# VHH binders against o13842: the designs that were tried, part 4

Target 1, 320 residues: o13842
Amino acid sequence: MYETRDLTGNAGKPVDTNPWPNNSKIAVSFVVNYEEGGERSLLYEDEGFETFLTEAGLMPFPNRPVRERSIESCFEYGSRCGFWRILNLFKKHKVPFTCWAIGQAVEKNPVVVGAMEEAGCEVGSHSHRWINYEGVPPETEYEHIKKSVQAIQKASPSNSAPRSWYTGRASLNTRKLVCQVYKDLGLPQPFDSDEYNDDYPYWVADPLASKPGAEDDKGLLIVPYTLEVNDMKYAVAPGFCNSDDFYTYARDAFDVLYEEGLEGAPKMMTIGLHCRLTGRPGRFRGLQKLMEHITSKEGVWVATREQIAQAWSAKHPYKA

## First folded at step 8 (VHH)

Design k5
Fold by OpenDDE, look of step 8:
Formats: C-alpha cells, sequence, structure tokens
Structure k5 (fold): chain B 320 residues (1-320), chain A 123 residues (1-123)
C-alpha cells in the first residue's frame, strides 16, 4: 500500500462543488487528542519519561530512566482541567468535536467518554499507548490496537466502538493491522486519518484485499489530518509562542478555505487540539477566539470526522 | 520466543541439489519477510535470498540466481531453499533469518537467525 505515492491527487481539479450538507462552504473538524495517562512513564514500564509535546519543549537533558513528576502532572492537568474546559466550550457553541483517545488514557479516566458522547462528540481511537509504533513488533501493535478499541467501547455508555482511527506516530504496518483488528473483532471497517496530504477525504485500496481492484477490495476511506493547524505547535520550535499565534494561523487557514468554498470548492478543515496544551487558560483564549470567528460565518458545517466520512462516502463511494 | 530451525544440509558433489528447510515458531510467520544467509569459511555472512511475507516476491544474490529458489509455506510456518547445480563455492553454513519490520519494509532488516545448517560441496 505504500509501495508507491500519489503525488498528484486531484491535480487541482474541483472534486465536488457541494460535498457537504446544507450547501456548506466548508466542513470544519475539531479534533481533541486525549492522551493523558497514555504517555511514556516508568510507571507504565516504559524506559523513561515523556518528552514529546510537553511544557519543556525540547529537553535540555537526555531522557533517563526516572520519573519526571513535573511532566506527569502537566499531563494530569489535561485530563483534570483542560479536557473539561474544552468540552464546555464546544457545548456552549453547540458544536461537536472528534476525540482521538488513547486506550490506556480512557481506562484511567473512563468518565470522559460518556461526557463526550453526551455532548454529541465522536470518540475515536488513538491506539492504546501514546508511543512511536515504528519498530514495535506487529504482534504487539496488534494487541495495542485491539485493546484501545475495547477500552473505548467499554467506557462508552452506548457500547460504541471507535470509527475514526489515528495513530499519529504510526508504523508502515499500522493501517493494515487496524483493519485486521476490526475485522477480527467483527466490527465495520474504520476510516483512517494517518495522512496529511489533502483537503478532501479520499479512498485507497483496502489493505486486506487480495490485491487492489480485486472483488474483495472494498476500499479504505482516508480523512486527512493536519500537523500545522495544530496546537502541538505550542510544544515545538519554532512554534506558537502565545494564543494569538495559534488563533491567527488557524483563522487564516479557515479564511482561505472558506473563500475557496464560496468560489465553488468547499473543502474540509482540520484543527488539532490537545487537552494539556490548548486546555491551559493562557492558550485556551486562542481557541475561544477561533470558535467565535468560525461560528460567526454562514455556511460553516462544524462536524465530527465520522459525519464528514459519511457525507463523503454517500456522494463518493469507493470504486475499485 | 522466536525460533528458527534449519535442516537439510549435507555433503554433496558438484552439480547436485539440496533442499533446505527452516521451521519457524514463536512469531506470526505470515507477517514477516524471511531470508537465507550463508557464511563461508573466512568470509562475511551474506544474503542469499529473501521472500516477502506472502511469498509473492523474491530476491536473490547474483551468485545464486537461476540456481537457487526460495519459497515458503505459511500454513506450515516453513521456508525452503531449493539449491540446484551446486558449486564448491556454495560451501557454507546457511542460516534462516527473520525480518524485523513486518509486512512493509523499505529494506529488509534481519535480526534473528537460526543456528545454521552446513552445506558442503566437494568432489
Amino acid sequence: as target 1 above (320 residues)
Amino acid sequence: QVQLVESGGGVVQPGRSLRLSCAASGFKFDWYAMGWYRQAPGKQRELVASITYEGGSTNYADSVKGRFTISRDNSKNTMYLQMNSLKPEDTAVYYCAKDTTGWYSNSYTFDYWGQGTQVTVSS
């Protein structure tokens, strides 16, 4: 599936002049990554503490086999405060987001799943551990995928399995493994968001097909994600130094896409969030401003990724 | 625990054939590419042949191309090396190897090896 790359896409051609409900000019997907409790720690038998997307940014000292309580407690803020602050904002504006939840994190704080579902949000899977899966044995990753699905389903008051999948730091085996796990669990195929390469959803060959285009190729839907309109930039260098940086960048992205929509090419926009990052008061203001800007415009569809996937699939079914 | 057990080696005259087998256990056999390596006396270990997880693609060293055939039976967790038209220079210990990456790899990387089986080609 990764033997070749499609660098052409739609070649700048309009894909659909009206892909979204109610003639919306843009589909906006907010994603909340819920990772708190799934990060690396000696407590979880990892070799060290978490260094990715922390308040420390680039660590001035190497990772060591010790617990960094400061890092752990910052993650805890995400689950104890940040998450709820974000959720309340979306409830206030009566719009949903999609959560990509780490399985282990959900196990440690299952109440968040019910809260999100009650608010009309989608709960997807971020795998079981928040780690780099490149180099992880496929058998291990398989179990992690399985556990994450089961953890989310168990925590769901409706017993709903995640339909949206995003590993992030995925291996080349991840996509196929995810499909395999869902198949083995008797669940419908999820849609995949481990791509950053388009403004539209698109189809790829089913990783479990005998071969692309075969009779058993039912396709796999990709709903692209983003690493730039993402509050992860607060924790990288160069990155966002304050909430205005995040707001301005996100606003500009929205405006460009919105204008393209007005011109007859409605696209999707993704905004990535993390509970422990945007959830902090000093950064939260940026999200508030962004929400006001986006919701003030006509013809904006703020949707879950599942809703986007459904809308797209209805108009653009897979053709093997 | 990963186990690779080679068999089928022996002493043969030039021009003869041997068939090596590798019995694999302790991992999901059909998820990994497999390979054969050999090490001759005084020489470095070298890749002889490799095969993808489904058996759809194979690769051979130039020195054995057209003479050796690598294959696998995933239902039996076994890989094979059919060695035809053997030459004295094929004399070596042959090792079964497991890829580390799984289904996909930019290049095969093997980190687990069997104990090897001796192949001696002499008149």
Scores: ipSAE 0.512, ipTM 0.808, lowest interface PAE 1.1, mean pLDDT 94
Fold by OpenDDE, fold request of step 18:
Structure k5 (fold): chain B 320 residues (1-320), chain A 123 residues (1-123)
Amino acid sequence: as target 1 above (320 residues)
Amino acid sequence: QVQLVESGGGVVQPGRSLRLSCAASGFKFDWYAMGWYRQAPGKQRELVASITYEGGSTNYADSVKGRFTISRDNSKNTMYLQMNSLKPEDTAVYYCAKDTTGWYSNSYTFDYWGQGTQVTVSS
């Protein structure tokens, strides 16, 4: 799987002059990470409190076996307020986003899944716990993957299993484990977004194949994600200091890709969001401005990642 | 709970053969590469042989190449080490080892060992 790295990709060559529906010049994927309730806490038998993507950024004191209520309550704001503020914006503009939901978080607030489906949004999986899976035994990660799929499906009014997968802090085992779990559950293979290395979807070998290129290699579709056009930058230094930083960066990214689309190379763009971050009023303004900018342009396809995956696969089927 | 139980050790004369077995339990045996280590008196523990999770690839220390064969039966959760043409320098405690990385075939990081089985080769 990861024994080799493809550092070449398409080598700068155009791969498709019209990959998207209606001759769209860009496919825009908004992603909402729903992690609230999945953060680390002694309440959930973790050894400490959450330190990743908090209002404090890097914590000024070391982790220890105590509950940090300030952190927990900030995550609660994401699920109680931020999520709904974001959802309403997308409903207002009649465009969807893709959610990557932590299984544990969904279990604690399952109403969000129905709300997203009603709004035409896609609900994907972010695994069960919001942790670094490097170093986690694969048996444990397997169970987490399974639980997350089941939690989301259970919370779904349509009983839909997540099709989009993104662990984030994945292990080298994650991709294969995900495919294995879906197979074991009798579900169709998901598409994977644990890559940040392209402006187009692309195929890799099926991790469950006997070997790449073999008869049983049906491929695995990668829909790349982003760590730069991402509001996670509010929680890092250097990062976004205010909503204008986020807006201008995202706008610039959009404009560049959009222009490339106009020149005959339509690509996809991803914008990563977190409920407790962009969902805050002081940061939400940036997303509002971005939405206005993007939707004001002609030939923009705001799509779920599943829609992007389907569009790409239709024109670019896997060839082992 | 991960358990690795070695068996098959003993005392043999040079040139003879032994077959070691490792019975594994408490984890997904077929997800992990496995290996054999040995430690002679006064020496550091050294890797003798390793095998990928499905047995597709094996690796041997130079000192045992051509004489030792590592294999596994995933249906029985058992790993084997066939030791032929034994030499006095093969005298050691042999340990069954479990890899930590899972399916990744090029990673051999072992962090769990059995209790070991004594192999003594002497005239």
Scores: ipSAE 0.508, ipTM 0.809, lowest interface PAE 1.1, mean pLDDT 94
Fold by ESMFold2, look of step 8:
Structure k5 (fold): chain B 320 residues (1-320), chain A 123 residues (1-123)
Amino acid sequence: as target 1 above (320 residues)
Amino acid sequence: QVQLVESGGGVVQPGRSLRLSCAASGFKFDWYAMGWYRQAPGKQRELVASITYEGGSTNYADSVKGRFTISRDNSKNTMYLQMNSLKPEDTAVYYCAKDTTGWYSNSYTFDYWGQGTQVTVSS
């Protein structure tokens, strides 16, 4: 799979058929990462405390094999307050998001799945733990993937398994392992978002096929994600200082893609959010401004990643 | 628990052939690349051959290229080394090894080893 890179994509050519409903000029995917309770902690037998995408990431902390309650408390803000603040904004504007939920986080606070389903949001999987899967034994990663699917499905009032997948800090085996788990559970293949490389969904060969292009190659749909139109930049460099930094960057990215859509090249855009980051009131103002901007425009389709994947697949099916 | 059991070693004359087998258990055999190493007395062990999880790609040390063939039967959880045109320099303990990285890796990392099987090539 990874012996070559696809540096070409569409070579800058717009797709020949607009897949977005109502001739929309842009498909917008808001993503809410629900990670709280899945992060590293000695409470979960990890080797240290969580340091990634936290308030502590802006200050030096020596990582050591102890619990760091201040960091755990920051995550708890996300699950206790930030998640609900964000959910209520989307309900007010009557648009959905896709959640990538960590399986262990769902196990420890299952009420969030029902709340998201009731609001019309999609609950996808972020694997079972919020850790770096590079170097995790493949059988262990397999079990984590399986546990996350089962945890989300169990918490779901509709008994729905996740259709959207994002690991983030993945191994080279992750994509094939995810497909293997879904096959073994008798579920349709998920849509994979562990790529950052296009403004369109696109197909790759099915990782479970005997080889690319074979009779058993049913394809895998990639729905790219983003690390730049993403509130993680409040916690990493180059970063956002205030909520207007986030708003202005995201607005400008939206406006560029929207204008390209008006000119005949309708694309998709993702906006990444974290409950513990944008859920803080000072940062939340930026999301409010962005939501008002996006929802004030004609020809904008704010959709779940499953909806985007379905619309794309209907117009641009896989051709092995 | 990962287990790798080598067999098929013995004493043979130069120019003859041997076929080594490695029986694997305790892990998903077709998830991992496998390899054969050898260690002659007083020397460090060296990689002789490796094979991808599906058997589609192989690699060989220059000293054995063209004479040795690695293969695997994933239905039997078994790897093989066909050793043709044996030379006295091939005398060593041969070890079966399991990669730890899975289907796709930046490079193979062989952390699990069998007990080995002796191959002696002498007149």
Scores: ipSAE 0.320, ipTM 0.707, lowest interface PAE 4.5, mean pLDDT 92
Fold by ESMFold2, look of step 12:
Structure k5 (fold): chain B 320 residues (1-320), chain A 123 residues (1-123)
Amino acid sequence: as target 1 above (320 residues)
Amino acid sequence: QVQLVESGGGVVQPGRSLRLSCAASGFKFDWYAMGWYRQAPGKQRELVASITYEGGSTNYADSVKGRFTISRDNSKNTMYLQMNSLKPEDTAVYYCAKDTTGWYSNSYTFDYWGQGTQVTVSS
């Protein structure tokens, strides 16, 4: 599967048929990462404390076998306060987001799944732990994938399994393992967001097929994500300092794609958020401004990743 | 628990052939690449041959290329090494090894080893 790279895509050609409802000029996917409780900690028998995407930036004396309560406390802000502040904003504007939910984080605070469903949001999976899966044994990663699906489904008042998938720090086996777990559980194949390489969804061959193009190749839909229009840049370099940095960058990305849609190439855009980062009041102002900007425009469809995947698939089905 | 059991070693004259087998259990055999390593007295283990999880791609050490053939039967959880035109320098303990990486890898990391089987080539 990874023997070659697809550097071509559509070669700059816009899609022939606008898949977005109401002839929308852009489909916008807000994503809320719910990671709090899945991060590294001695409580969970990890080797050390979490150092990625924290308020502390680069840590002095990194990765010692101790607990760092200040880091754990920063994550707790996300689950205690930031998640709810963000959810309330989306309810106010009556638009949905997709959540990448870490299974262990859901187990430790299951009420968030029902709250998101009630608000019309999609709960996808971010695997079971918030760790780097490169180097994790394949059978262990399989079990993590399975646990995350089960945890989310158990917490779901509608007993819904996640339809959208994003690991982030994935292994080379992750995509096939995810498909294998869903098949083994008797669930529909999920939409995969572990790519960052296009402004359109696109099909790849089903990793479980006997070979690409065979009769058993039902395809796998890729719905790309972003590391660029993403509030993680508050916590990594080069990054955002204040909420105006985030707002201006995200606004400008939206405006470029919206203008391209007006010119006949309607695309999708993703905006990545983290409860413990944008959920802080000072940073939250940037999200508020962005929401006002996006929702003030005509021809904008703010949708879940499942909705985007379904709209795309209806107009651009896989051809094995 | 991962178990790898080698068999088929022995003492042979130069120019003769042996076939080694590796019976695998305790893991999803068709998820992993497999390999044969050998260790001569006083030397470090060295890779002899490796094979992808489906058997479609193989690699060989230069010293055995053209003489040894690695294969696998995923229905029997068994890997083989056919060793032809054996030389005294092939004398070693041969180990079956399991990759840790799974289906897709840019390089193999072999962490699980059998007990080994002795191959002795002497005149």
Scores: ipSAE 0.301, ipTM 0.683, lowest interface PAE 5.1, mean pLDDT 92

Design k5
Fold by ESMFold2, fold request of step 18:
Structure k5 (fold): chain B 320 residues (1-320), chain A 123 residues (1-123)
Amino acid sequence: as target 1 above (320 residues)
Amino acid sequence: QVQLVESGGGVVQPGRSLRLSCAASGFKFDWYAMGWYRQAPGKQRELVASITYEGGSTNYADSVKGRFTISRDNSKNTMYLQMNSLKPEDTAVYYCAKDTTGWYSNSYTFDYWGQGTQVTVSS
């Protein structure tokens, strides 16, 4: 799989058929990461406390074999307050998001899955723990993937298994392991978002096929994500200092892609959110402004990643 | 439990051939690269050959290139080492080894070994 890189993509050529419904000029995917309860802690027998995407930012914060309650408390804000504040905004504007839910976080607070489904949102999987999977034994990662699917499905009032997948800090084996778990569970292959490299969904070869292009190669749809139109930049450098920084950057990204759609090249855009980050009132104002901007425009399709994947696949099916 | 059982060792004259087998169980055989190590008396184990999970790529120690061939049959969970043109210097206990990194890796970490099979090249 990774022995070569695809640096070409579409070579700048627009697609010839608009896959978005109602001749929409842009498809917009809001993503809410639900990670609270899956992060590193001695409570979960990890080697230390969580240091990534915290209020401590990029400053060296020693990762010692102790509990750091201040960091844990900030995560708890995400599940106790931030998640609900964000969900209520989407309900007010009557548009959906896709959640990437950590399986362990769902097990510890399952009510969020039903709340999201009732609001019309998609609940995808973020694997079982919020950790770096590089170096995790393949059988252990397999079991984490499986456990996350089962945890989300169990919490789901509709008994729905996640159709969208994002690991983030993945291993070289992650993509194939995910496909293997879904096959073993008798589920349709998921839509994979562990890429950051395009404004269109695109197909790659099925990792489970005997070889690329073989008769057993049914493809795998990639629905790219983003690390730049993403509230994680409140916690990294160079990043956002205030909510207007987030709003302005996301608005400008939206406006550029929207204008390209008006000119005949309709694309997709992702906006990444974290309950504990944008859920804070000062940062939340930026999301409010962005939502008002996006929902005020005609020809905008705010959709789940599953909906985007299905619309794309219908017009641009895989050809091995 | 990971189990690796070597067989096919014996005593042979220089210049002859021998074929080793490794029967594997307790893990997903086609998820991992496999290798053969050897250890002569008083010396450290050395990696002799390795093979990818699908059998598409192999590596060999310089001392055995052109003489030894590693292969695998994933339907039988078995790895092989064909040893041709054997030399007295090839005398060692040969161990089957399993990687732990999975399908895709830049570097193998061989972490499980069998009990070994003796190969003696003399007389």
Scores: ipSAE 0.345, ipTM 0.732, lowest interface PAE 4.1, mean pLDDT 93
Fold by ESMFold2, look of step 10:
Structure k5 (fold): chain B 320 residues (1-320), chain A 123 residues (1-123)
Amino acid sequence: as target 1 above (320 residues)
Amino acid sequence: QVQLVESGGGVVQPGRSLRLSCAASGFKFDWYAMGWYRQAPGKQRELVASITYEGGSTNYADSVKGRFTISRDNSKNTMYLQMNSLKPEDTAVYYCAKDTTGWYSNSYTFDYWGQGTQVTVSS
């Protein structure tokens, strides 16, 4: 599946039919990453402590085979405080987000799943551990995918399995493994967000089909994610110094896509958040400003990734 | 546990043929590329041939191109090496090897090996 790249997409042509409800000019997907408890640690038999998307990621923090409680404590802020601060903001504005939930993080703090469901949010899967899956044996990655689905479903008061999927640091096998796990569990194929390459959903061939276009090719819907409009940029370079940097960048991205929608090319936008990053009060102000900006405009649909996938599929079904 | 069992080795005269088999068990055979390596006394193991998980693409060492053919039967969890026009320099222990990276890979990593089967080509 990766032997060629699709550099063309839709060649800049807008979709022929607006799939968004109420003739909305933009679909906005807020994403909250819940990773706390899934990160690398000697406690979990990993080779060292986690530095990615932490204060250590911007500092010369030598990674070594020890536990680093200060960094673990920063993750704990995300689960103890940041998650709830963010959830409360979305409840106040009466709009949903999609969560990328790490299975092990859910196992260690299952109450967050029920809280998100009660607020009308979607709980998707971020696999079982928050690690780099490149180089993980395929059978092991299969088991992690399955464990994450089961962990989220077990924690779900509605017994709901995740419909949306994002691994992030994926292997070349990840997409096919995810589809295989869902098939083996008797679940519908998930909507895959392990792409960053477009402003609307699009179909690819079913990885489980005998070949692209065959009778057994039911398609796989890609709902792209983002590394750009993402609070990870507080923790990587070049990045955001303060909450106004985040707000200004995200606002400008929204305004460009919104204006394109007004001109007849409605698209989707994703905004990526992490509990331990934007959940800090100084950074949180940027999210508050962004939420006010977005919700003050007409023709904006703030939706879960499942909702976006369903609206798209209804107007633009897969043609094998 | 991963098991790879080679068979079909023996002593043959130059110019003759042998067919090696590798019976695989303990893993999802059709998830992985497979390969044949050989090791002559005092030499390092060398890749002889490799084949993709579905059998659609093959690769060969220059020293065996045109003489050896790798194949697989995923319904029987078996890989084969047909060795024609054998030469004395083909004398080695031949090992079946399993890739660890899965269906798609930047490069194969063959970390599981069988016990080997001896091939001896002598005049």
Scores: ipSAE 0.350, ipTM 0.725, lowest interface PAE 4.1, mean pLDDT 93

